# Ledger of designs, part 32: VHH binders against Hexosaminidase D (HEXD)

Target 1, 346 residues: Hexosaminidase D (HEXD), of Bos taurus (Bovine) (a6qnr0)
Amino acid sequence: MRLVHLDLKGAPPKVCYLSEIFPLFRALGANGILIEYEDMFPYEGHLRLLRAKHAYSPSEIKEILHLATLNELEVIPLVQTFGHMEFVLKHEALAHLREVARFPNTLNPHKEESLALVTAMIDQVMELHPGARWFHVGCDEVYYLGEGETSRQWLQQEPNSKAKLCLSHMEAVASHMRARYPTTTPLMWDDMLRDIPEDQLSGSRVPQLVEPVLWDYGADLDLHGKALLVEKYRKSGFSWLWAASAFKGATGVNQSLTPIEHHLRNHLQWLQVAGSVPADTLRGIILTGWQRYDHFSVLCELLPVGIPSLAVCLQALLHGDFAENVKARVENFLGISSLEEMSFRR
Short names: E, the ipSAE of ESMFold2; O, the ipSAE of OpenDDE; V2, 0.75 times the mean of E and O plus 0.25 times the DockQ between their complexes.

## First folded at step 13 (VHH; framework vhh_8fcz_2)

Design H_10Y (from H0 with E106Y; at its last look DockQ between E and O 0.88; V2 from the best seeds 0.00; counts 0 for: grease 24.8 > 24.2)
Fold by OpenDDE, look of step 13:
Structure H_10Y (fold): chain B 346 residues (1-346), chain A 122 residues (1-122)
Amino acid sequence: as target 1 above (346 residues)
Amino acid sequence: QVQLVESGGGLVQPGGSLRLSCAASGFTFDDYAMNWVRQPPGKGLEWVSGISYSGGSTTYADSVEGRFTIIRDNDKKMVYLQMTSLKTEDTAVYYCARMKYAWGDYYVFDHEGQGTQVTVSS
């Protein structure tokens, strides 16, 4: 699978633009979309405060999903449930659910209300995504985990650890989903799992509940290191893993142009990783297209600016290399005479 | 030049065992996952087993799980397939294949050997 990540933070595309770009995604070789809604989902009831003033309507969501279906793009929704919670925890009414009072990034995992909040969010999103085979629950960059007052106290007790705390919350969220939506598999970013020992991972229920997404956007990946990490996760009990690359929004917080060569290298190296691990291990790759690093950050390059990079990256993945014939195909898709003329190098 | 040379095939009765070998040369062996694939008579290519670059992880097709074992020796640049409890349906030409990449059930191999014939018959 090749999924294009749509980050709706800060600069969400209009539905009419999506109708134009989805056929291009499919033509370039994508067969799915990861939609990170953030505040653009039309939350209702007590969660209505989470939505932006210009959030999509339920009818718009239905239309987007319909367009995706028409273009043979499977949709995976993404809702943050641990880190990157700014759009939720910035509200005074929910500030008491912060891990650290000063920072709205991280959810307090000790509070029952915290779990209730994120599960309610998941439920509302799932209501508009019936039949979703996967659901991404985020759980990346939980920066302040263990630093809250309750966490500090809790961590002083044996055998408690930050890893245990992290896995407990992940397990709770995933268990909710598995129980309520047995045909939907939760995905989560892997960064918080990377340093957790194999025995601790295998001792938790998380490997049986979720599929981790191994993300790295660098242009010089440690290929063997990545392969070892894949092996670790497999040994820990994870049945399937995902990779995540980047086609935009990963090389500067306020960058306006996309370094295409960087992203091409990133994708080619992920192909190498996929060639170094056994078959039936990596399910697919998510091409991330970040629009903003967090809820309060400035915008990075816009989606239209990133389209040439996406084309290069998708075609490289589709063909397994970026030889001259692939380059020519991309140039033809983009209607340009030379890709080098459009290339931005740092 | 990338070369893969299979050996060890032959005729065996049902329930018997065979060990296939593959000698690799012409590339950095420990950068690539290696695979065994087979082509039964009148059928297409079927993936059998794979092993990571280091040999630390292995996968198998459901049809051979528990009966076949894939092993590699990176110092010798060898891949092996130990086959036990062989069945008539295991009859095929077996190939050693270098992995280019795999996503889900989509496998791409960029090099294969000449193959070795395995025949399971009473």
Scores: ipSAE 0.882, ipTM 0.949, lowest interface PAE 0.5, mean pLDDT 95
Fold by ESMFold2, look of step 13:
Structure H_10Y (fold): chain B 346 residues (1-346), chain A 122 residues (1-122)
Amino acid sequence: as target 1 above (346 residues)
Amino acid sequence: QVQLVESGGGLVQPGGSLRLSCAASGFTFDDYAMNWVRQPPGKGLEWVSGISYSGGSTTYADSVEGRFTIIRDNDKKMVYLQMTSLKTEDTAVYYCARMKYAWGDYYVFDHEGQGTQVTVSS
């Protein structure tokens, strides 16, 4: 699998634009999309408060999924269930579910109402995504976990630990998904798992329930460190892993490379990691295109600005390098795309 | 030049055992995962097993899991496939292949050897 990440936070693309670019994604070598909704999903009922004013309608989502099918792009929805919950926990009616009362980023994992909330969110998204093979439940950057009042009391009791707290919530969310949607596999970002010892990972049910997504957007990866992390996850019982790169956003302050050079190098580095692990280890790679880092941040560059980078990165992945013949293919695609944009913008 | 040379094939009875060897040269062997791929008579290529650059992680096709063991020796630049409980459907030419990358069931190997024949028959 080569998936393009559509980050809808703050600026969802028009459906007509997606009708134009989905064929391009497929032609460039993608075979799926990861859709990160945040508040752009048309939540209803008791979840209606989560819905942004400019969220897609149900009919618009059905059209997007139809366009994906027409272009042989498999769809994986993403809904945050642990960290990055500001769009939920900013609301006064739900603020009691915060891990730390002052900070709206992290869901309190001790409350039954917390699990009920995120499972209701998952269920509404799955209603529009029946038969999804994978569903990404987020779980990245769970800041301040363990610092809430309930968590501090819980952590005083042997054998409780922050790692156990994290794994318990992940297990609860993944178990709900597996029980209700037995043919759907949860995906999770791996950053909260990276420092958990192998024996503690293997002692939990998480490896039997989820496939972790190993993400790193740097131009210089610790190649052997990534391969060792893969080996640790495999020994812990995870049967399939994913890689995640970036074609847009997440470049940091590195002044030695242009953004496209940075992203191309990131992808070439992931190809080297892929060459150091055996077949049937990596399910796929997700090319992330971050639009907004968190709910309260300003927007990064919009998707159309990132298309040249996506073309470079996707073609490099498809061909396994970025030699002269691959450069010629990308230049041809970019030339066609540039002519279309010039005629439109003039 | 990258070279991979397989050996150790032969004729065995069903239920028997063989160990295949692959000698590698011309590249930094311990930077790459290595795989065994086979071609049964009249069929296309079929991936069998893989081993990470360090040897710390192994994978197996469902059809051979529990019966085959992949091993590497980075000092000698060797890959082995220990085969046990052989079946007639294991009859194939076996190739040692250097990993370029794989995503799911889409496998890309950039170098392979000339192969070694394994025949399982009574």
Scores: ipSAE 0.743, ipTM 0.913, lowest interface PAE 0.8, mean pLDDT 90
ESMFold2 (binder alone), look of step 13: mean pLDDT 81; pTM 0.821

Design H_35H (from H0 with N35H; at its last look DockQ between E and O 0.93; V2 from the best seeds 0.79)
Fold by ESMFold2, look of step 13:
Structure H_35H (fold): chain B 346 residues (1-346), chain A 122 residues (1-122)
Amino acid sequence: as target 1 above (346 residues)
Amino acid sequence: QVQLVESGGGLVQPGGSLRLSCAASGFTFDDYAMHWVRQPPGKGLEWVSGISYSGGSTTYADSVEGRFTIIRDNDKKMVYLQMTSLKTEDTAVYYCARMKYAWGDEYVFDHEGQGTQVTVSS
């Protein structure tokens, strides 16, 4: 699979714009989208406080999903359940669920109410995503895990560790998904797993429950290091893995390359990693397009600005390189899209 | 010039064993995953097994798992397929292949050898 990550944080596109670009995604070689809702999902009931004023309505979500179906784009929803929970934990009514009272980014994994909260969030999103084959539960950049009062006390007891704490929460969330939605497989970002030893990963239930998404957005990947990480996860019991690249955002502070050159190189590097691991290892690659890195960050470049980069990256992945004939194909796609957009504006 | 040369095929009875070899040259062998692919009589190509660049990870088609073992020797630039408990449905031409990438069920190989015939018959 080749999925385009649609990051809705802070700037949800109009549905009519999505009707214009979903056909382009498919034409460029995508066959799925990863939708990261954050507070743009129309949460209801006791979760209504999570909903932004400008969130999509349920009917708008259904229309987006219909547009995806029309363009043969499989949809994977993403709901954060561990880190990046600021949109939840900023609210006074839920602040007691923070891992560290001063910082609203990380959910306290010790409270039964924490699991109840994130499972209720998953359940509401799944009501609008029936039949989803995958559901991404986030779990990236769980900052300050282990530094909260309850965690510090818990960690003083043998054999407790930060890794055990992390795996325990991941297991609890994934177990809910598997039990309630047996045809849906949880995905998780892999950064919190990278430094956990193989024996500790294999000793947990996580490898049987989830497919990890290995992300690295650099222009230069440690190719053999990534391949060794893949081997470690496989030996730990993970059956399938995913790669994740970036077509927008995530270029860092050091730019000897233009943004498009940076992103193209990132994708070509992931192709080299993919060629060093055997078949039936990587399920697909997610081309991430960060709109906002976290709830309190300023916006990255908006999606329309990122379309040329996406076209370059998707075509490079589809053809296995970015030679002159692929460059010509991208120029043709962009010309066609530009003319049609002018026509439909007025 | 990338070259892959298979050998070790032959006629064997059901339940028997064979070991296929593949000699690689003309590229940086230890940067690539290597695979075995087969073509049964009158059918299309079928993936059999793969091994990571280092040899640290292996994958197998369900039909051969537990019976076949893929091995590589990076010093000698060789790939092997140890086949045991052979069945009549294993009859095929077997090709050694260098992997470009695979995403799920989309397999992309950029080089393969001439093939070696394996016939399993009583």
Scores: ipSAE 0.689, ipTM 0.887, lowest interface PAE 1.0, mean pLDDT 89
Fold by OpenDDE, look of step 13:
Parts: structure tokens; C-alpha cells; sequence
Structure H_35H (fold): chain B 346 residues (1-346), chain A 122 residues (1-122)
């Protein structure tokens, strides 16, 4: 699978624009979309405060999903449930659920209300995504985990650890989903799992509940390191893994132009990783397209600006290289005479 | 030039065992996962087993799980397939293959050997 990540933070595309680009995504070789809603989902009831002023309506969501179906793009929704919780925890009414009072990024994992909140969010999103085979629950960059007052006290007691705390919350969220939506598999970013020992991972229920997404956006991947990480996760009990690359929004917080060559190298190296691990290991790759680094940050490259990079990256993945014939195809798709003229080098 | 040369095939009775070998040359062997694939008579190519570049991770098709074992020797640039409890349905030409990449059920092999015939018959 090749999924295009749509980050709706800060600059969500209009539905009419999506109708134009979905056929292009499919033509370029994508067969799915990861939609990170953040505050653009039409939350209801007590969660209505999470909505942006210009959030999509339920009818717009249905239309987006319909358009995706028409273009043979499978949709995976993404809701942050641990880190990157700013759009939730910025609200005074929910501030008491912060791990650290000063920072709205991280959810307090000790509070029952915290779990209730994120599961309610998941439930509302799932209501508009019936039959979703996967659901991404985020769980990346939980920066302040263990630094809250309750966590500090809890961590002083044996055998407690930050890893245990992290896995506990992940397990709780995933267990909720597995129980309520048995045909939906939760996905989560892998960064918080990378340094957890194999025995601790295997000793938890997380490997049986979720599929981790290994993400790295660098232009010089440690290929053997990645393969070893894949092996570690497999040994820990994870049945399927995902990769995540980047086609935009990964090379500068306020960058306006996309370094296409950087992203091309990133994708070619992920292909090498995929060639170094056995079959039936990596389920697919997510091409991330971040719009901004967090809820309060400035915008990076806009989606239209990132389209040439996406084309290059998708075609490279589709063909397994970026030889001259592939380059020519991309140029033809984009209606340009030379890709070099579009290239931005840092 | 990338070369893969299979050997070890033959005729065996049901329940028997065979060990296939593949000699690799012409590329950095320990950079690639190696795989065995097979083509039964009148059927298409099907994946059998794979092993990571280091040999630390292995995967198998459901049809051969528990009966086949894939091993590699990076010093010798060899990959092996130990087959046990062979069945008539295992009859096929077996190929050693270098996989370019795999995503789920999407497999791309960029090189394979000439193959070795395995026949399981009473």
C-alpha cells in the first residue's frame, strides 16, 4: 500500500480541491489516504469545543470519503491520543488533563477522564468512517511523559518505568478499539517504542493490538539500523509493520519550497529497507505531508507546492527507482519540461 | 552481473525431505533479503519464504509454515531451503529470488535463478 498523508492542520484543503487531486493521487500510484483531522473533524456534543471554526461538516466528510472511494483510495483516519494534543488540551475546560500543566502537548495517562476523552474522540470519528480497516491513533512525540506530578510520584515506585507508563496508555486506547471495532486495526507511530527493550514490548499487549508505523524522513537513512529495528519489533510480537516517509513538511518548520531531491532520496532508501527485510513484514508505506509541525506552529509547504515532490516520490515507489524513464513520466504528469527547474536544493 | 544458481531439487516421496541451495554472486549479498519462490505446474509464481539480510528474521507462506526452513550464510553467499514433510502440492520449480521490495502482498523480484525442479510423487 502507498498512502498519501493529508495533514489538515492549519490549511485544510477544500473538498472541491480534493476532488481534483484524488484522481492525480491514484494516477501517480497511491491507493490510500491517511487523513489527520486534528480540529477539522466535526466533533459533536461535549467535544464540539474541539472543532475549528471552519471544520468540515459531516456531509463534507461523507463527500470526501465518497470521492476517495471513486478513486480507489482507501481512507485511514488519524486522531492523536497521547502526544500532539494541543488542539484538545489548549482549552481551559480540558487543561486539567495535561501531563504537565504548562504544556498542552501531552495527555495525562493516569486520569480515567483522559482515556474517556480520547476514546470518545475515536468513537465519533469511527461513526463517520464505518468499515475502516485501519485507524491511526498517533502516539508520537509524547514529549513530557513522566514529567507531571502524578507521573513523578508514580515512577518512584518499583517496578514502574516511563516505558511501562507509555505502553499502558497505548494498550488502553488500542484495547478500546479492538473491543468496540474488532475489524479495525489501530496504527501508531513507533518513535516512543524504539528505545523500549524487546522483553518489555513482548511482555505488554501492545504488539498483539497494534501495527506500528516506522517513520523517518531523512535523506541518509541507517538502512541496517532500520532493518534491525524491524526485526526487533517482529521479535516483540508485532505481526505487521508500516513505513512512513515524507514528501513535504519535514525539512523546515516554516519552509515555503520543497526540497524534492531530499524526499526522493528518503523514498529510495525506504525501498532499500523494504528490500532488506523478508516478505510479509511491511504492509505499506505512508507518504507524510505535514502542513505544520504542531497546532501552534506556522505553516510549512502548502499541499499544492508539495505536489511535484509527491509525484516524484510516488512514481519512485511505484517503479522501484527513479531512472530517466520515470523522471520523464513525472515531467509528463506535471506538464513540465524539466524537473530540475522545479527542484529546490538546500 | 547478478547471478543466482539453484541446486538440490529432485524426486521425493510424500513425507520426504529435500534441501535446496542457492549460490549468489555479482552483488552485495548481505544488503538484500533473499527469498524462495515456486511455480507449480500450470500455475503462476508463488512466494514460499524470505529471510532478512542478516538472517535474523524469516517469514513463510502459510502453506509451508512449520515444514520449511530458510537459512542463509552470508560468508559463503548462500541461501538454503530445508523442506520436510513434503506434499504432492509442493511439486514445482523452485527459484531463488532477490526481492527488490515488498509491501504487503505486492512483491517485486528483480532477479531469480534458473530454478530447480522438485517433484513429490508416490
Amino acid sequence: as target 1 above (346 residues)
Amino acid sequence: QVQLVESGGGLVQPGGSLRLSCAASGFTFDDYAMHWVRQPPGKGLEWVSGISYSGGSTTYADSVEGRFTIIRDNDKKMVYLQMTSLKTEDTAVYYCARMKYAWGDEYVFDHEGQGTQVTVSS
Scores: ipSAE 0.784, ipTM 0.906, lowest interface PAE 0.5, mean pLDDT 95
ESMFold2 (binder alone), look of step 13: mean pLDDT 83; pTM 0.843

Design H_56S (from H0 with G56S; at its last look DockQ between E and O 0.94; V2 from the best seeds 0.86)
Fold by ESMFold2, look of step 13:
Structure H_56S (fold): chain B 346 residues (1-346), chain A 122 residues (1-122)
Amino acid sequence: as target 1 above (346 residues)
Amino acid sequence: QVQLVESGGGLVQPGGSLRLSCAASGFTFDDYAMNWVRQPPGKGLEWVSGISYSGSSTTYADSVEGRFTIIRDNDKKMVYLQMTSLKTEDTAVYYCARMKYAWGDEYVFDHEGQGTQVTVSS
């Protein structure tokens, strides 16, 4: 699978715009979308406080899913359940669930109410996504894990560790998903798993419950390091893995490359990693399109600005390179005379 | 310039064993995953097994899991397929293939050999 990530944080695209671009995604070679809602989901009931003013309505969500079906795009919803929980934990009613009282980033994994909260969030999203084959539960960048009072006390007890704490929460969330929705497979970002030794991963239930998404958005990947990481996850018991690249945002400070050149190189590098692992290892690649990195940051590139980059990246993935014939196809899809002229701004 | 040469095929009885070999040249062998694919008579190609660039991770089609073993020797630039408990359904031309990429069930190989015939009969 080739999935386009729709980051809705801060500014959800209008549904009429999605009706225009979903056919383009399919024509360019995508066969799915990853929708990251954050507070743009129409949470109700006791979760209504999580809902942004300009969140989609339930009818808008149903229309988006209908549009995806019409264009043969598989839909994977994403709900954060561990880190990046600011949109939840900023609220006074839920602040007691923070790992560290000063920082609303990280959910306290020791409280039964924490698990109840995130499983309720998952359940509401699943009500509008019946039959989803995959559901992404986030779990990235859990920066303050282990620094809370309860965690520090818990970590004093042998054989407790931050890795065990992390895996325990991941297992609890994934177990809920598998029990409640047995045909839905949880996905997780892999960054919190990368440093965990093979024997600790193997000793947990997580590899049998989830498919990890290995993300790296750099123009220069550590190709052999990525290949070794894939092998470690496979040996740890993970059956399928995903790759994640970036077509928009996450470029860092690279003064020698335009953003589109940066993103193209990122994708070509992932193709090299893909050539080092056998068939039936990578389920797909998610082309991420970051709009806002966290709840409190300002908006960065909006989706329409990223469409030329997305087209380049999808066509490079589809054809396995970016030679002149592939470049000409992209120019035709976009109705432009030269990618160099358009894509080399900023 | 890239060359893959399969050998070791032949006629074998059901329940028998056979070891296929593939000699690689013309590329940096240990940068690539390698796969075996097969073409049964009158049918299209089907993927059989794969092995990572280092040899430490292997994958198998359901139909051959537990019966076939893929092995590589990076010093000799060889990949092997050890086949046991052979069935009539395993009759095919077997090709050694260099991985370009695979996303789920979309397999793309950029180089294949000429193949070696395996016949399981009688």
Scores: ipSAE 0.772, ipTM 0.912, lowest interface PAE 0.8, mean pLDDT 90
Fold by OpenDDE, look of step 13:
Structure H_56S (fold): chain B 346 residues (1-346), chain A 122 residues (1-122)
Amino acid sequence: as target 1 above (346 residues)
Amino acid sequence: QVQLVESGGGLVQPGGSLRLSCAASGFTFDDYAMNWVRQPPGKGLEWVSGISYSGSSTTYADSVEGRFTIIRDNDKKMVYLQMTSLKTEDTAVYYCARMKYAWGDEYVFDHEGQGTQVTVSS
């Protein structure tokens, strides 16, 4: 699978624009979309406060999903449930659920209300995504985990650890989903799992509940390290893994132009990783297209600016290389005479 | 140039065992996952088993799980397929294949050997 990540933070595309680009995504070789809603989802009831002023309506969501279906793009919704919780925890009414009072990024994993909140969010999103085979629950960059007052006290007791705390919350969220939506598999970013020992991972229920997404956006991947990490996760009990690359929004917090060559190298290197592990290991790759680094940050490259990079990256993945014939195809898709003219080098 | 040379095929009765070998040359062997694939008579290519670059991870098709074992020797640049409890439906030309990449059920191999015939018959 090749999924295009739509980050709706800060600069969500209009539905009419999506109708234009979905056919292009499919033509370029994508067969799915990861939609990170953040505050653009039309949350209801007590969660209405999470909604941006210009959030999509339920009818717009249905239309987006319909358009995706028409273009043979499978949709995976993404809701942050641990880190990157700013759009939730910035609200005074929910501030008490912060791991650290000063920072709205991280959810307090000790509070029952915290779990209730994120599961309610998941439930509302799932209501508009019936039949979703996957659901991404985030869980990346949980920066302040273990630094809250309750966590500090808890961590002083044996055999407690930060890893245990992290896995506990992940397990709780995933267990909720598995119980309520047995045909939906939760996905989560892998960064918080990378340093957890194999025995601790295998000793938890997380490997049986979720599929981790191994993400790295660098232009010089440690191929051997990535392969080792894949093997570690497999040994830990994870049945399927995902990769995540980047086609935009990964090379500068306020960058306006996309370094296409950087992203091309990133994708070619992920292909190499995928060539070093056995079959039936990596389920697919998510091409991330971040719009901003967090809820309060400035915008990076806009989606239209990132389209040439996306084209290059998708075609490279589709063909397994970026030889001259692939380059020519991309140029033809984009209606340009030379890709080099559009290339940005840092 | 990349070369893969299979050997070890033959005629065997149902329930029998056979060990296939593949000798690799012309590339950095331990950078690539290796695979066994097979082509039954009148059918297309079917993936059988794969092994990671290091040999620490292996995967198998459901049809051969528990009966076949893939191993590799990176020092010798060899990949092996130990086949046990062979069935008539295992009859095929077996190929050693270098992995280019795999996503889900999408398998792409960039090199294959000449193949070795395995026939399971009473």
Scores: ipSAE 0.890, ipTM 0.951, lowest interface PAE 0.4, mean pLDDT 96
ESMFold2 (binder alone), look of step 13: mean pLDDT 82; pTM 0.823

Design H_6T (from H0 with A102T; at its last look DockQ between E and O 0.90; V2 from the best seeds 0.00; counts 0 for: pae E 2.5 > 2)
Fold by OpenDDE, look of step 13:
Structure H_6T (fold): chain B 346 residues (1-346), chain A 122 residues (1-122)
Amino acid sequence: as target 1 above (346 residues)
Amino acid sequence: QVQLVESGGGLVQPGGSLRLSCAASGFTFDDYAMNWVRQPPGKGLEWVSGISYSGGSTTYADSVEGRFTIIRDNDKKMVYLQMTSLKTEDTAVYYCARMKYTWGDEYVFDHEGQGTQVTVSS
């Protein structure tokens, strides 16, 4: 699978624009979309405060999903449930659920209300995504985990550890989903799992509940390191893994132009990783397109600016290289005479 | 030049065992996952087993799981397939294949050997 990540933070595309680009995504070789809603989802009831002023309506969500279906793009919704919780925890009414009072990024994993909140979010999103085979629950960059007052006290007691704390919350969220939506598999970013020992991972229920997404946006990946990480996760009990690359929004917090060559190298490196692991291990790759680094940050490259990079990256993945014939195809898709003219080097 | 040379095929009775070998040359062997694939008579190519670049991870088709074992020796640049409890349906030409990349059920190989015939018959 090749999924295009739509980050709706800060600069969500209009539905009419999506109708224009979805056919292009499909033509370029994508067969799915990862939609990170953040505050653009039309949350209801007590969660209505999470909505941006210009959040999509339920009818717009239905239309987006319909358009995706028309273009043979499978949709995976993404809701942050641990880190990157700013759009939730910035609200005074929910501030008490912060791991650290000063920082709205990280959810307090000790509070029952925290779990209730994120599961309610998941439930509302799932209501508009019936039949979703996957659901991404985030769980990346949980920066302040273990630094809250409750966590500090808890960590002083044996055999407690930060890893245990992290896995506990992940397990709780995933267990909720598995119980309520047995045909939906939760996905989560892998960064918080990377340094957890194999025995601790295998000793938890997380490997049986979720599929981790291994993300790295560098132009020079440690190929053997990545393959070893894949092996570690497999040995820990994870059945399927994902990769995540980047086509935009990964090379500067306020960058306006996309370094296409960097992203091409990133994808070619991931192809090499995918060539070094056995079959039936990596389920697919997510091409991330970040719009901003967090809820409060400035915008990076806009989606239209990133389209040439996306084209290059998708075609590279589709063909397994970026030879001259692939380059020519991309140029034809984009209606340009030379890709070099559009190339940006840092 | 990338070369893959299979050997070890032959005629065996049902329930028997056979060990296939593949000698690799012309590329950095430990950068690539290696695979065994087979082509039964009158059928298309079927993936059988794969092994990671290091040999630390292996996968198998459901049809051969528990009966076949894939092993590699990176120092010798060899890949092996130990086949046990062979069945008539295992009859095929077996190929050693270098992985280009894989996602899900998508297998892309960029090089294959000449193949070795395995016949399971009473």
Scores: ipSAE 0.899, ipTM 0.957, lowest interface PAE 0.4, mean pLDDT 96
Fold by ESMFold2, look of step 13:
Structure H_6T (fold): chain B 346 residues (1-346), chain A 122 residues (1-122)
Amino acid sequence: as target 1 above (346 residues)
Amino acid sequence: QVQLVESGGGLVQPGGSLRLSCAASGFTFDDYAMNWVRQPPGKGLEWVSGISYSGGSTTYADSVEGRFTIIRDNDKKMVYLQMTSLKTEDTAVYYCARMKYTWGDEYVFDHEGQGTQVTVSS
């Protein structure tokens, strides 16, 4: 699978715009979308405080999903359940659920109310996504985990560790998903899993419950390091893995390239990683399009600005390279004479 | 100048065993996963098994799981497919392949050998 990540944080596209670009996504080689809602989901009832004023309505969500179906794009919703919880934990009514009282980014994993909260969030999103094959529960960049008062006390008891704490919460969320939605597989970002020893991963239930998404948005990847990480996850019991690249935002440490050149190279590097692992290992790749990195950050470039990059990246993935014939195909799709930016040095 | 040369095929009775070999040259063998694919008579290509660049991870099609074993020797630049409990349905031309990528069931060959015939009959 090739999925386009729609990051809705801070600037949700109009539904009519999506009606125009979903056919383009499909024509360029995508067969799915990952929708990251944050506060743009129309939460109701006791969760209404999570809903932004400009969030989509339920009928708008249904229309977006209908448009995805018409264009043969499978939909995976994303709801954060551990880190990146600022849009939830910024509210005074929920601030008692913070891992560290001063920082609203991480959910306290020790409180029964924490699991109940994210469970309720998942359930409301799943009501609009019946039959979803995958559901992404986030769990990335869980900053300050282990630094809250309850966590400090818990960590002093053998055999407790930060890794066990992290896996325990992941297991609780994934177990809810599996029990309530048995045909839906949870996805998780892999960054919090990367440094957990193989024995500890395999000793937990997490590998039997989730499929990890290995993300790296750099123009230069440690190709053998990524392949070894894949081997570690497989040995730990994960049945399927995913890759994640970036077509937009996240231009990172290798700034000697234009944004499109950076993103193209990121995708070509992931193709090389994919060529170092056997078949039946990677379920697909998610082309991420970051609009806002966290709730309090400024906006990245909006989706329309990223369409040329998306076209380049999808076509490179579809054809396995970016030779002159593929470049010409993209130029024809976009109605342009050249993808290159001209820069004169005088 | 990438070359993959398969050998070890032949005629065998049902329940028998064969070991296929693939000699690789012309590329940095240790950087690539290797896969076996087969083409049964009158059918398209069917993926059989894969092994990671280091040999640390192996995968198998459901139809061969438990009967076939993929092995690589990076020092000799060789890939093997040890086949046991062979069935008439295993009759095919077997190719070793270097692939650009695989996403789920989708794959694109980067390079493939000429193949070796395996025939399983009484």
Scores: ipSAE 0.470, ipTM 0.803, lowest interface PAE 2.5, mean pLDDT 89
ESMFold2 (binder alone), look of step 13: mean pLDDT 81; pTM 0.824

